# VH-VL binders against q9nrl2r1430to1533, part 1

Every score and structure here is a prediction.

Target 1, 104 residues: q9nrl2r1430to1533
Amino acid sequence: GGVHELSAFEQLVVELVRHDDSWPFLKLVSKIQVPDYYDIIKKPIALNIIREKVNKCEYKLASEFIDDIELMFSNCFEYNPRNTSEAKAGTRLQAFFHIQAQKL
Structure headers, positions and changes below count from the first letter of each chain, unless a header shows other numbers; Kabat numbers aren't used for antibody chains.
F, E and O stand for the ipSAE by ESMFold2-Fast, ESMFold2 and OpenDDE, each averaged over both directions (binder to target, target to binder). V2 = 0.75 x the mean of E and O + 0.25 x the DockQ between their complexes.
[cut] marks letters that were taken out.

## First folded at step 2 (VH-VL)

Design e1 (framework fv_erenumab)
Fold by ESMFold2-Fast, scan of step 2:
Structure e1 (fold): chain C 104 residues (1-104), chain A 123 residues (1-123), chain B 110 residues (1-110)
Amino acid sequence: as target 1 above (104 residues)
Amino acid sequence: QVQLVESGGGVVQPGRSLRLSCAASGFTFSSYGMHWVRQAPGKGLEWVAVISYDGSNKYSVDSVKGRFTISRDNSKNTLFLQMNSLRAEDTAVYYCAKDLGYYESGRYYFDYWGQGTTVTVSS
Amino acid sequence: QSVLTQPPSVSAAPGQKVTISCSGSSSNIGNNYVSWYQQLPGTAPKLLIYDNNKRPSGIPDRFSGSKSGTSTTLGITGLQTGDEADYYCGTWDSSLSAVVFGGGTKLTVL
């Protein structure tokens, strides 16, 4: 019962959430744990926010959805040096996203 | 209603191969991840493998890597498990399970299960 | 040995309550969400609890889940003979990159 049908955006967000490398992206970075994050990152976003926007039908075009996902990765690479676990996870997840996004 | 029906189990000798199938109905198969979970006689549950909704991503436990391959055919609403180089320790009931979806932290939950198909590997 | 530890058996009388424990480590229960499954004799498992404490549609509120640190518990109140089953906890293990289950607890209602 419940909700069985998934939109293309919902399907892709679910796959991103399930990916082993999604852990840096699941929710907004804690201001308490990482206080300088919001001094550097001016447009924070995370998979939970994107999923909420999908569920509320806020994306009118595939490009708007793709832009939010790409913003999430851009923020990751801006804040985290390339040798960090976060940046490595982001690199692998972004490659996965680019393959899946070809279906949109 | 949701139904998952496994088939392809049997009795085989060590080193042989089997292919399990799971026929799905009652939900949009192409929208959900699918899993194989096994249970050895008198033992507990052991997760075996998962496949994404479109078949592009697959993961399996280390003990079956290189021997077992999960796949799906969304046009036929069917999940498969190709099992090669079978060992006595692979003897179990194999369950097909549907993922619940929608949850953060890479979580997997099995909201519907098939009745299972028995695989016996013996000499 | 299973990665998550459960007692092998618990028992109580009809109408009573029981709790079934499940203990792990930081790589599994400590940092991930927990599920619980009921397996009646000769049948496939059934999802009872997900996200530590949520019930799927159709699961009565007699079943409850909780998580504290690296441990989780399943609570069952108002025990019925139909509750006789094996119960399994389950979660993601980040170090193994795999779903792990407890060894199972057999509930007997005498």
Scores: ipSAE 0.000, ipTM 0.556, lowest interface PAE 16.0, mean pLDDT 85

Design e10 (framework fv_erenumab)
Fold by ESMFold2-Fast, scan of step 2:
Structure e10 (fold): chain C 104 residues (1-104), chain A 123 residues (1-123), chain B 110 residues (1-110)
Amino acid sequence: as target 1 above (104 residues)
Amino acid sequence: QVQLVESGGGVVQPGRSLRLSCAASGFTFSSYGMHWVRQAPGKGLEWVAVISYDGSNKYSVDSVKGRFTISRDNSKNTLFLQMNSLRAEDTAVYYCARDQGEYLSKYDWFDPWGQGTTVTVSS
Amino acid sequence: QSVLTQPPSVSAAPGQKVTISCSGSSSNIGNNYVSWYQQLPGTAPKLLIYDNNKRPSGIPDRFSGSKSGTSTTLGITGLQTGDEADYYCGTWDSSLSAVVFGGGTKLTVL
């Protein structure tokens, strides 16, 4: 990725952060509040981490950026049962992401 | 208080093995990548190896590939460096250091550093 | 030999300003973030600068970093005798898949 793709990744992350359903994904899950999370989820990630990676130019391809976003959703669905507010938020935010990602 | 404490250094003959340990405390060890960096007497810093927060990704400098293995035990908050087939050129103070970003795959700055453990390879 | 090139030494008097250069290539400094480290005699290195120009908590603003193309510089203003140390630049090298350091610069405060 060039400067055009860097702009697109930053803009997409900002739109995800601003979405009403982003609350489970803004920061890493607290180990104090959810101690077993890191026993189950081996590759934790959150929007603040992804945004930092965009700013540090770590994504060389759009597919690498998309893979990290999809990892974030995969972790949500692996840890949280389908009927939880976290899983429901994740489902809606993932659908929004798929629509926005069409521009990449 | 965030601390890294190295151990396992000593004097060893060429061709032998040593295992270094780095005990971490005061932070969530399992969230951070970890580095080994060495410094030969009177010389500059030389990066040795890194391991990702979960152990899934590892990189090492070419001069130690096939001889040194970096590993970690997140349940014990401990980083390891297994050093096989030691050479006189491996004589150095070995520092462990924490990668700065939680769960970041990029490994390009270190804070904090341990105080180091000395490895001397001599006959 | 080091992949990143630094001058072996620099010197100045208390209160003066020095700059320490570090030169690399597109596979390291050119496309990656740079960090700088201070090593006082007999101690472990300490992070001074990360992400080219940012300071960690506790590092005074008289230390600054900048990057242009494939080179980076560490600036130190208002020199103090306690600044006498070795200084190292460091970054990721994408072609080597390795962290690389400069050879180090010894700062002598006269």
Scores: ipSAE 0.000, ipTM 0.555, lowest interface PAE 14.3, mean pLDDT 85

Design e11 (framework fv_erenumab)
Fold by ESMFold2-Fast, scan of step 2:
Structure e11 (fold): chain C 104 residues (1-104), chain A 124 residues (1-124), chain B 110 residues (1-110)
Amino acid sequence: as target 1 above (104 residues)
Amino acid sequence: QVQLVESGGGVVQPGRSLRLSCAASGFTFSSYGMHWVRQAPGKGLEWVAVISYDGSNKYSVDSVKGRFTISRDNSKNTLFLQMNSLRAEDTAVYYCAKDYSGTDRFYEGYFDLWGQGTTVTVSS
Amino acid sequence: QSVLTQPPSVSAAPGQKVTISCSGSSSNIGNNYVSWYQQLPGTAPKLLIYDNNKRPSGIPDRFSGSKSGTSTTLGITGLQTGDEADYYCGTWDSSLSAVVFGGGTKLTVL
């Protein structure tokens, strides 16, 4: 990927962060408040980390960026039961992401 | 001295505009999300709006959407609230408040530092 | 109306213990961290508790917080006349994408 792809990644992350359903994904889950999270989730990630990777030009391909976003959703659905607010927010934000990712 | 100082309040007629400022000192302003919280006379606290440390992300309460705009100038350590189309129900003391977050994330939603408030009165 | 429900008032004598309740739903207290604020008459609010049960530097251990399900409580032991204030619970509400506060509880020390 090129400069245009990196600009697209930044815009998409900003759109995800601004979405009403981004609240479970803005930062890493607290190890102190949720001690078993890191026993279950082996590759933790959040939008702040993904945005930092975009800013540092760490994504060479759109697929790498998409993989990190999908990992974030996968972690959400693995840890949180389907009827939780987190899982419902994740479902809606993931659908929004799939529509926006078509522009990549 | 670690503090937040609000200014720009006053008495204004319905439909007019005011711009509130909040001057920050004693901490790295550009590293923290900032909030506006208001309190109508004799009433409880009502959250108004938030802006991330870098200005890229914002949320506001539904009742002010389209009328109020939160912004910041990190070079001047100043937070702003542009209030348009003011209504009687906007009458309140307006506090600026520092989010507990750092640059590793946008918001915690807790306020560890508050200003002393500036009074906005919307009356005819 | 406030999204989070608190009793409007509570009272006790100096040296006694009080607890102030705050109830919400899964979209706020149930799935998010809770904070508590003290507002002395004529002053700005002050953070007492964050992350459900943690105290900022300078807050005495007489103040404690706890969360269970969709409810949270603020405990104050060794009550002092200087504790007369309004107390507010606060948290993020994921359905509203907003910070929400309780209606406030006026503590009277008689």
Scores: ipSAE 0.000, ipTM 0.564, lowest interface PAE 15.5, mean pLDDT 86

Design e12 (framework fv_erenumab)
Fold by ESMFold2-Fast, scan of step 2:
Structure e12 (fold): chain C 104 residues (1-104), chain A 121 residues (1-121), chain B 110 residues (1-110)
Amino acid sequence: as target 1 above (104 residues)
Amino acid sequence: QVQLVESGGGVVQPGRSLRLSCAASGFTFSSYGMHWVRQAPGKGLEWVAVISYDGSNKYSVDSVKGRFTISRDNSKNTLFLQMNSLRAEDTAVYYCARELTGDYYKSYDYWGQGTTVTVSS
Amino acid sequence: QSVLTQPPSVSAAPGQKVTISCSGSSSNIGNNYVSWYQQLPGTAPKLLIYDNNKRPSGIPDRFSGSKSGTSTTLGITGLQTGDEADYYCGTWDSSLSAVVFGGGTKLTVL
């Protein structure tokens, strides 16, 4: 890891946050609205958590950053049936991420 | 540099067992759902089984239920397919495939080269 | 027989265009996203299209996908001899709780 990697991670996470399909991923899933989520998903994560980790320089390698983003999508598809608006948003944002991640 | 390498194929008689392995490298294996897909000689693709990133959810095609078991060892970055009570119709090249980032059932962005299983008398 | 129906073969000349159809039902194509795969002779399949109409990085825009109702189509323009391959559609089937593939279409470039 280096300063240039941190800047690249920050730019990518900002682009993900600004994407129209980021709405299911901006912050952790609500226990009030989705009470069984945390019984099913054991490693919850969201873009606000990932961004905080970037800002704290917790990612030493690009692969660690990519792994957390991939975990976020994996959680979405584990919990949400594929025909839901959440899963559809996740699939589109995931595709966008894969294109952007080629720059890392 | 994602790589998937299958092994464990061979020639066996009907009723015997084989265990296939898929060694994964170049990505965080524990974050991805994994699939087995097979292809009989001269035939099309047939999905066999899937396992979720943490191993908690598994699905398989009806023709192999009770005979094949998909499993994974995330500490070793390895996917397995235990094949029991093999039949002639199980003869195929077996591919392991990685789901497009958490895409549980419909697209695979990386495939291994395949390992050949031949069930004959 | 495959749950998803594709023509067994299609052919066209270099530089031309071709479309490959894939037909299913509401339990598969109708209610789920579709992917397309290319399998060159003697090789493993390669992802061409996912989410009905999106290309992974590295796939040229000559390849396109579309979905309407319970059917999906792969389009290939500017055909090249290197496009000779088997092409498969794939999706989830909610009634079977299984991934299903079409029977495959062999593309021959004349």
Scores: ipSAE 0.000, ipTM 0.539, lowest interface PAE 16.0, mean pLDDT 85

Design e13 (framework fv_erenumab)
Fold by ESMFold2-Fast, scan of step 2:
Structure e13 (fold): chain C 104 residues (1-104), chain A 122 residues (1-122), chain B 110 residues (1-110)
Amino acid sequence: as target 1 above (104 residues)
Amino acid sequence: QVQLVESGGGVVQPGRSLRLSCAASGFTFSDYAMHWVRQAPGKGLEWVAVIWYDGSNKYSVDSVKGRFTISRDNSKNTLFLQMNSLRAEDTAVYYCARDEYYDFGSGYPDYWGQGTTVTVSS
Amino acid sequence: QSVLTQPPSVSAAPGQKVTISCSGSSSNIGSNYVSWYQQLPGTAPKLLIYDNDKRPSGIPDRFSGSKSGTSTTLGITGLQTGDEADYYCGTWDSSLSAGVFGGGTKLTVL
């Protein structure tokens, strides 16, 4: 990408953070509160990490940014059963992301 | 029973170096990011530096960049702060603190050591 | 100067309620989680509130946190003389890539 794509990534991350369903994704899962999470999830990621990568200009391509967001959702669905509030929030936020990502 | 014990402080002249250590016990040190926070006499808290759980990522406040280096040795459960080119304005109590998370951006200092005093004076 | 602004002092009588404000910007409080710390005279800081409004085990429910926009507030009800301390807000600043604390508020219980 370029400078203009980085501006688009920042806008999209801000929109994701502000979404009502972002609460499971704002930061990494606590090892103290959820001790088995990191035994199951081998590539943890969250919106705060993605935002820092955007701020540091670490995404060279839109596909790299999209891959990190998709990894975040896939981790959610791998760890959380379908009927949990986390999985339901993830489903709605992912749908929102897919609509917004069409603009990238 | 989380314990953090700082050491290595003292009185030094401007331009000299000190290395602070923080010995951790009562938890799996390698699972936590670690912070250094300082407090000058009669002043508030000032964040200094953080290091990720495995040492792969670090940040420090601009006023110490190029002079201070944060590092850790997970095999010894020890956090370090190498302080070079010390100035009078670096005079403070230095606290080490544990971050609940693997990284720094999602976390906060949840347990603090008792601090070690650094005085830079001629 | 601190990036986060707190009043330098607040005071109230035992049994009363006090609120301590902390004001920042979109790059810190507006974008990130806030924590609050209590520092009793001669001691290390102690975590009171994390994730804007959560209490660690052992912190009484007299202490509460809230965040709105680019500001956060620590509330203390049923004030006790043992609450006399300095209180600090803290968060991450994304534009500085650094942790930031407020300047601190001295609470006096008279």
Scores: ipSAE 0.006, ipTM 0.619, lowest interface PAE 11.0, mean pLDDT 87

Design e14 (framework fv_erenumab)
Fold by ESMFold2-Fast, scan of step 2:
Formats: C-alpha cells, structure tokens, sequence
Structure e14 (fold): chain C 104 residues (1-104), chain A 122 residues (1-122), chain B 110 residues (1-110)
C-alpha cells in the first residue's frame, strides 16, 4: 500500500502505454466506430482509465490494479477473434505485463 | 482550469480563405479529441468537424468537405480549422469544443470556447 | 434542416416542470448516446446532460435526461427565471459520420 505501491503502478502503466502493442488499449473502444462493443463487453476499461485510478489513489491492493489490467486483456480476447491485429497486440502486451508485474 | 480560446475570425469576401486557431490550456491536450461547432446568426448549432487525440482520424460535415481541413499541433496545444473557398452560408460564430470522453465516443462536448466570428460578405 | 427535431419553443411558470423532446432516427439517437446543452443569451453552450441521463458536476438534479428508442427528452423541474435559454440535443449520426444537433428549443419562463 501507500505511496511506494502507487509509484510502482504509475511506472508500470507508463511502460505499458509506451509499448508498441498498446494501441488497442490506450483509450476506450469508440462507441461510434464499434457500436456493438458495449453490447458484448459489460465492464469496459482502458489504460487511460487505469492510469487515472492510480493517480487518484483508488487501488488499495496490488491485486486490484492487476485485476483491472487483466480485465482489459480479457475484454480484448472476448471481443476480438484470435487472428486479429488487436488480439495479437493484446497477447504480446499481456506477456510483457506478466513479466513487469513480477516486480510489483 | 480548462480554457479554450478561439482566434482568426474576421470579415472576408466569398472564395477567400481563413485559418482559425483554438489555444487550449489547463488539461493534457493530446488526450482529447477536439471539435469545431458553428452557429449562424440567429440559428442553431451545427457540428463542423472533429480530429482525434493523436490526429490519426478526422470527420467533417458534408457541406464543408473538400473546403475545410481540421488539424492540430499537440506540441503547441493548438487546434486549427483551415477554411478555403468560403461561402456566405459559412458566416457563423465558430466554437472550439473538447470531446467529453477521452476518445471519440458519447459525442458530447464538456468544454467550449467563447467563439470567434467569421463573416463572409456578399 | 436539422437532422434531429425539437419544438421551437416551450414555456412554463416558475416552480413548474417542463419537458423538451428531441426525435431522430435509428442512425443517430437510436444507436448512439445523447447529450443536451444550454445556451444562455450571448454565451457559448454549456453541457447539461451526457450519455443519455448523466449530469456533469455542478448541474443540479432539476435537470434530467432520458432516451427511449429514437427519441430523447430533457426534463427541468422547479423552473427558475435563470433557466430561460435555448436548449439543444446532440448525438452522432452513423450514416452521416457526423455530429448532429436538434434545431434548438427556446424556453421562456412566464
């Protein structure tokens, strides 16, 4: 808990945002371009929302932060078929996250 | 303290060009899609154009396609509208507006500038 | 000419309730989220309602929004003289790939 964990979460989110495969996850999926997304995905989330929650000190446990990141990946794989560029980016970014999360 | 300040309006003859600017402050400009909305004298609001947070995608109303170009400079926190081949029907107050969502979704504008007046004289 | 249809004017007495309607089609209100804006004379518009029924911070509970099918409604209860303004509904039109507004409704408090 406290400032040390929040600093670690901010560092990890920044690393995810800067990763080449972050493009599907930077912002919420557009309701205009993908109208059926919100009929399928009931708990939408993206890196900008997670970063805002970190900055507002809304994560009390590392597990809560990890759960939100994993929800983001689960949403990607639920909506996007495995052979899509979105799913491929998600697979690589999730592997990167699992390596970095070991440092939390 | 979100602020949007438009400039570049004026009086021009039909067929001429104007470039409008919108100076943004008090927020991370590169995180938001930005819109132009206009209002002719005594008339209602008309949406003109949008540009995504990173400049990667743009949409504009059909009546201005091929004449107006929306652009942004994230390093200067500035939104632009290049208006070519101006017509009397383009006479309006032009508002700069911020997309309320962090992406082009919900299609709502949480902050507006005070507007800059464009008059195309006949 | 507006894509979304609003009544041009509505009026009510102080303390009463007023309802402003906005109707569209399946390509706009029927498939997308709706917002409402208040424009006081000589000022820029101000956001009242977003995502059909949500209020920004600072907007009192007297203002409410609702959406049903291809129509949306702005409700104002406890009407005050300071509510005299033009009100606009807005949304995205998927067939036009454009933002659209209603023609505006002038609210008069008698």
Amino acid sequence: as target 1 above (104 residues)
Amino acid sequence: QVQLVESGGGVVQPGRSLRLSCAASGFTFSDYAMHWVRQAPGKGLEWVAVIWYDGSNKYSVDSVKGRFTISRDNSKNTLFLQMNSLRAEDTAVYYCAREGDYYLEGSYFDYWGQGTTVTVSS
Amino acid sequence: QSVLTQPPSVSAAPGQKVTISCSGSSSNIGSNYVSWYQQLPGTAPKLLIYDNDKRPSGIPDRFSGSKSGTSTTLGITGLQTGDEADYYCGTWDSSLSAGVFGGGTKLTVL
Scores: ipSAE 0.005, ipTM 0.600, lowest interface PAE 10.6, mean pLDDT 87

Design e15 (framework fv_erenumab)
Fold by ESMFold2-Fast, scan of step 2:
Order: sequence, then structure tokens, then C-alpha cells
Structure e15 (fold): chain C 104 residues (1-104), chain A 124 residues (1-124), chain B 110 residues (1-110)
Amino acid sequence: as target 1 above (104 residues)
Amino acid sequence: QVQLVESGGGVVQPGRSLRLSCAASGFTFSDYAMHWVRQAPGKGLEWVAVIWYDGSNKYSVDSVKGRFTISRDNSKNTLFLQMNSLRAEDTAVYYCARDLYEDSSGYYDAFDIWGQGTTVTVSS
Amino acid sequence: QSVLTQPPSVSAAPGQKVTISCSGSSSNIGSNYVSWYQQLPGTAPKLLIYDNDKRPSGIPDRFSGSKSGTSTTLGITGLQTGDEADYYCGTWDSSLSAGVFGGGTKLTVL
């Protein structure tokens, strides 16, 4: 055995997942739990999908990775009113992401 | 009543093939991702494969890739597992299981309904 | 071996409480929802907990789940002899693109 370093994208996704405010973003929204979500949100995405895309080398440019993360936040703010726990978590996690993304 | 019933298990020699079926009733089968989970005698649960509600995406555990193929026929409310090149290590009870949430995108949500299992024994 | 680590066994007396741990990594428990299953001898597994801490209809509130970082726990209070079973944690592993289970914990009610 040896030590393997995570890619920059993988490291950032790990840090986002470990953040206290990641809970609304860990996986795709269920239609049973939120019946109107897919009527409103046309490009759903979540951290588990983004991480899988990173691991399969589907991002060719840093901008593509950043665009998917920003889409995730955009969906959150489009669906959830500003005073919800989801929107508040999204606001804090997005600020954290912007700081970390400066390293990309 | 929501129900899953597996069939197609049996005793086969190494290198042979089996096709397992899982008949679903009591719910709209085409709304749910479906999984196969196995359990070797006296051992724990091992996830095998998933197929999305519309059949568009499939994932399987690495040890069965190239040998096992998951498929579904939504018009017949039936899930399948085609098992080729069977090995002694594939000996297990095979369960089919339903993802808890409708319109699952092939990610493992939770398994709220399980079949009773069908036994596959690979022996010489 | 299993990707998620559980203790092989736990035991307690009727009326007591027990906690079963399950440890993983950032690619599984750290990234995805966790479920817990009860398997009585000779039967198929039964869902106890989904989405880290939610119970399906019919599951008593004696059963609870929680997740912190890359670990999750199942709590059982007011133990009954009928709780004697194997318990499994489960989740998705994003790096493997596969479902994963813990090795299982055998609960013995003395």
C-alpha cells in the first residue's frame, strides 16, 4: 500500500459533503417527498451525482465542475423560499464553496 | 398488497447460467428503481445491481460485471437477473428489492419492499 | 470484507437500550443517505430507518437513526425479545458506483 492524493475536484466535493449545511444537497430530491419539484426544476443535480462524474473523469474543464455546483445552488434558491432551512443551508454552503473554489 | 416474488434459483455447476425473475404486484412497477441483493449462507447482505425505473441506467458490483446483467420488462411488471459464468462465490439467496422513492435516479435510497428470496447454489 | 464497519455482536437485557455503530468513508456515508435493516432468523430483511433518521409507517419510535460525518448509529430502546436479529446499515458508495452494506450486527436479548 501507498498514499493516494484526491483530485482537486474530489477534495472539494468531500469538503462540501462534510459541511454541516450539505444535507439538502446530498442526493436528488424524491418526487414522493416533494411532488412538484420536477415540474419547477428542469436540470436537477446533487453532490452524489457530481462526485460520480468527478470519479468517472466526466469534467474536462474546471468551469464544467463549477457550473454543476452552481446549478445545484441555483436549483435550491429557485425551489425554496428564502426563509426556509434549505435556502439558508444553501446560502452558507455556497459561500463556503466560493472560498474553496478560489483554489481551482 | 405490495409484493415481490423471486423465482429461477436452483443448483448448477460452475460456468453455467441461470436467469432469476422477480414478479411485482400491488404497485406501479414502472415508477421505481429495482435492486438485486444477495446473501451467502451464514454471511451478510451484499448489494448486486440496480436498474432505474425506466431501464435507462444500470449499475452492478464489480465482482459480477461482465457476467450478470440486470434488466426489466415494465409491461410485465418483472425484474430479471441474467447470471452467466457462475462461480462458487455466487452461491447465495437472491432478493429483489424496491427503492423506497418513485422516480429514483438509480441511486440507492432505501429498500422498503423485499421478496422472500430465491436460492442459487453453484456446486460441482 | 464489508466496506462499512459494524460490531459483529451486541447484547442487552429486556427493557434496556442499545446503540449499533456503522463506520464508513466520505464516498459512502459521508456523501449519501443511510438506511438500517432488521433481519429476523430465516426471513428477508425489513427496513427500519431511511434518509438517516426517518422511520417507515409501522416502525415504532423505539428505533432511531442518526448520522454524523462518516458514521451512523442505530438506537434501540425498551429492548424486547422480538428484537433479537441481525441489523445492517446500508448506503451508496459514489466512488464504487455501488450499493454497500455493513457486515451486520447480531443483537442478542438475554
Scores: ipSAE 0.006, ipTM 0.588, lowest interface PAE 12.5, mean pLDDT 86

Design e16 (framework fv_erenumab)
Fold by ESMFold2-Fast, scan of step 2:
Structure e16 (fold): chain C 104 residues (1-104), chain A 122 residues (1-122), chain B 110 residues (1-110)
Amino acid sequence: as target 1 above (104 residues)
Amino acid sequence: QVQLVESGGGVVQPGRSLRLSCAASGFTFSDYAMHWVRQAPGKGLEWVAVIWYDGSNKYSVDSVKGRFTISRDNSKNTLFLQMNSLRAEDTAVYYCAKEYDYVWGSEDFDYWGQGTTVTVSS
Amino acid sequence: QSVLTQPPSVSAAPGQKVTISCSGSSSNIGSNYVSWYQQLPGTAPKLLIYDNDKRPSGIPDRFSGSKSGTSTTLGITGLQTGDEADYYCGTWDSSLSAGVFGGGTKLTVL
């Protein structure tokens, strides 16, 4: 859980943000545009929140970082039907994450 | 309507190679991820590999990594599994399986072929 | 050894109800959709349930699925002799980047 792991988290978050399929995950889901989201999803999270936590050194273990990324994908698949553009983007981005997370 | 027909199985000695084919019809093959699933005699189902609709992403179970390669030819509606360095533990019926939706995830297979038998024996 | 845990066998009489359990972890059942398959002797598997609780066309409503946390169950009501088969749960495992199946449950209709 040191500075080397935190640097790796920063690199991985940047790679996720730059991925073509990151668009559903960049910021918290809008309550105004998706009013029922927060009735269904009890632990909302997004890449901007995870990036802030990395920058503030709030992840002490790689498992904590991985758990937050996995929660983000889990929320996507819980809210969005499988054949939506959001679910498809999530599936592709999660696969990319699992390849990159092997470096952690 | 939807049909998946496997071929290429047989009896081979350890260390040899086989290439399995799966001919697909009755659906738009290029829209769906395709999987290989195997079943050893008297045993349960074991997932082997997946290939994305356009061939851009591939995953396989650790026990076959470096030995098996999944590929597809969308112009011929055909899925392949190239199996190198075969071991006795690879003895199984190999099924071609179509993912229900074009979203990659391996969570459901709506159509399966009848299987092709691979026996690795000396 | 299978990644998902199922009982090896269950049995019941015609007309009865059975429930087949399948247990996993947060990296598979806990975060991904679950499917169930029926395999009659000498045949390829057949999809019974997809997306945790949905039936494909042609599957009777006697078959039902449910998921809670890291476990899922297949329910079969009004058992018929033709239901005698092996039943498998399946899902994706995010940590393995692989599809995973339960070890299978042999249903005997006595």
Scores: ipSAE 0.006, ipTM 0.563, lowest interface PAE 14.9, mean pLDDT 86

Design e17 (framework fv_erenumab)
Fold by ESMFold2-Fast, scan of step 2:
Structure e17 (fold): chain C 104 residues (1-104), chain A 124 residues (1-124), chain B 110 residues (1-110)
Amino acid sequence: as target 1 above (104 residues)
Amino acid sequence: QVQLVESGGGVVQPGRSLRLSCAASGFTFSDYAMHWVRQAPGKGLEWVAVIWYDGSNKYSVDSVKGRFTISRDNSKNTLFLQMNSLRAEDTAVYYCARDFEYGDYSGYYGMDVWGQGTTVTVSS
Amino acid sequence: QSVLTQPPSVSAAPGQKVTISCSGSSSNIGSNYVSWYQQLPGTAPKLLIYDNDKRPSGIPDRFSGSKSGTSTTLGITGLQTGDEADYYCGTWDSSLSAGVFGGGTKLTVL
């Protein structure tokens, strides 16, 4: 990707971070607090990691960026039962992401 | 330039209180967990406490529980350690340090940025 | 008293290799990531190794880390007089819900 494309990824990540439902996704799930998480989730990711990858120009295609965001939501739904506040936040934030991702 | 600067140390009598501050600059303070680590004269490093990036979770070593409180003010890029009921064994250089959690896959990745330390001496 | 066990001292000549061991248990090294720190006389500690075997930017490849079971080792090759320092291993202890350090190893370059 170009500078313009990377700027678009940064803008979208900032919008996700500022969303009310971003709280489960801001940082990696703590192994200290949730030890079984990493036994279940094999490719952990969070918004801070995705933002670092954007800033280091590691995304060459919009599809790679979208895949990492979708992985983050997939991990949420795999670990958290549907009725949890984490899963509900993830559902709303994913819907918001799908609307914003149309700009990429 | 990424930097941490501690302040608030001094000489106090047993039973007194001190509040240490750690001023952060050159990075997004609110993205990182922060630690306090101490080192008694001529001794090794001893971990004291950690606070998560948003202040939601805190842990401290058992020897200071009920006496020390870690806190942070993300709007001021500042980390605090409130030290009550100080004892002679609390005499140490106190370092603040940034957790190398950003971009990694664990809850404790190590501490990549350290301040120069502030000295606390508890003596009569 | 330290939760993680390190030898108190190690020494070697310039250009030689040394290894510094650090032993713990299943609740700390056995289940969590390990970091190593260098403390030069009169200075704050400096991160040498994180995530068991990774080097931060600016740390030369003479420094290496490895972890096996409940133990970890810091390796230093091509020893220089500027490597004289105290070295500490560190990790999280899930049973204590606390960070823990080794007692430190003083490296002397003879």
Scores: ipSAE 0.000, ipTM 0.578, lowest interface PAE 13.4, mean pLDDT 86

Design e18 (framework fv_erenumab)
Fold by ESMFold2-Fast, scan of step 2:
Structure e18 (fold): chain C 104 residues (1-104), chain A 121 residues (1-121), chain B 110 residues (1-110)
Amino acid sequence: as target 1 above (104 residues)
Amino acid sequence: QVQLVESGGGVVQPGRSLRLSCAASGFTFSDYAMHWVRQAPGKGLEWVAVIWYDGSNKYSVDSVKGRFTISRDNSKNTLFLQMNSLRAEDTAVYYCARGDSYEIYDYFDYWGQGTTVTVSS
Amino acid sequence: QSVLTQPPSVSAAPGQKVTISCSGSSSNIGSNYVSWYQQLPGTAPKLLIYDNDKRPSGIPDRFSGSKSGTSTTLGITGLQTGDEADYYCGTWDSSLSAGVFGGGTKLTVL
């Protein structure tokens, strides 16, 4: 917890956003476009929300930041069948995250 | 049909308070984040504040922070903006607008007709 | 004051086409979806484009949107006199934790 951890979180979020497979995760799922999403997913989250929390210094520990990123991936795999573009993007981005998160 | 109807605007003196309301109908109000957007006479649109679907989180522009408070009553399908310590620069038409999701802002799919707030003597 | 930059005005004749630009930064257009709004004189704004390039039902295909990097454009083809309006781009700014709009572009159809 402190300035170094906040800088590391911001750097990691930027790397996730820049990744080719970030497209399902950039913003919250639209209720208009995917009406059943919020019936299935009870704790929605996306990279823009996580970045806001980083900028507002809402993560006290690296584990809290990691938990929110993992929740994002868990939601993806819960809603999207394994053979979808979303699930495949999530699998690749999660693997990338696990490698980068070793720095935390 | 989706309807948003603002009320509570008027002419007030600097330093006074106003409370704006937005009555929503035609949709499940508690499923949407709600926003206030204002427009000064002859000027462009300025986003003011958002409140999440359940009222649990709020964001506002720095120029109104500490003076304006956004709130909602999901049991009455009503959005509010409490405006304290009003300044001449707050003179504008105030629109309520529906967000496209439960949280944060990506776009506004429906807008109210607006209510006019004039801060003058 | 606007965070996103638009030209203050554009003009063309009926039947022509115009593009309206909107420029931002990595914390807004570069990281978030963009929307466009039409405001006819004396009326509330109306959603024209959402998620960079999507049209709501009822918006004709003469209106199109696109995004590249930190900029976005609204295209209007087959201009009609009824298209005279102010046009605004909008998005979320992650660094400010705020919604942001362009300054608006007044379209005059001669």
Scores: ipSAE 0.006, ipTM 0.643, lowest interface PAE 11.0, mean pLDDT 88

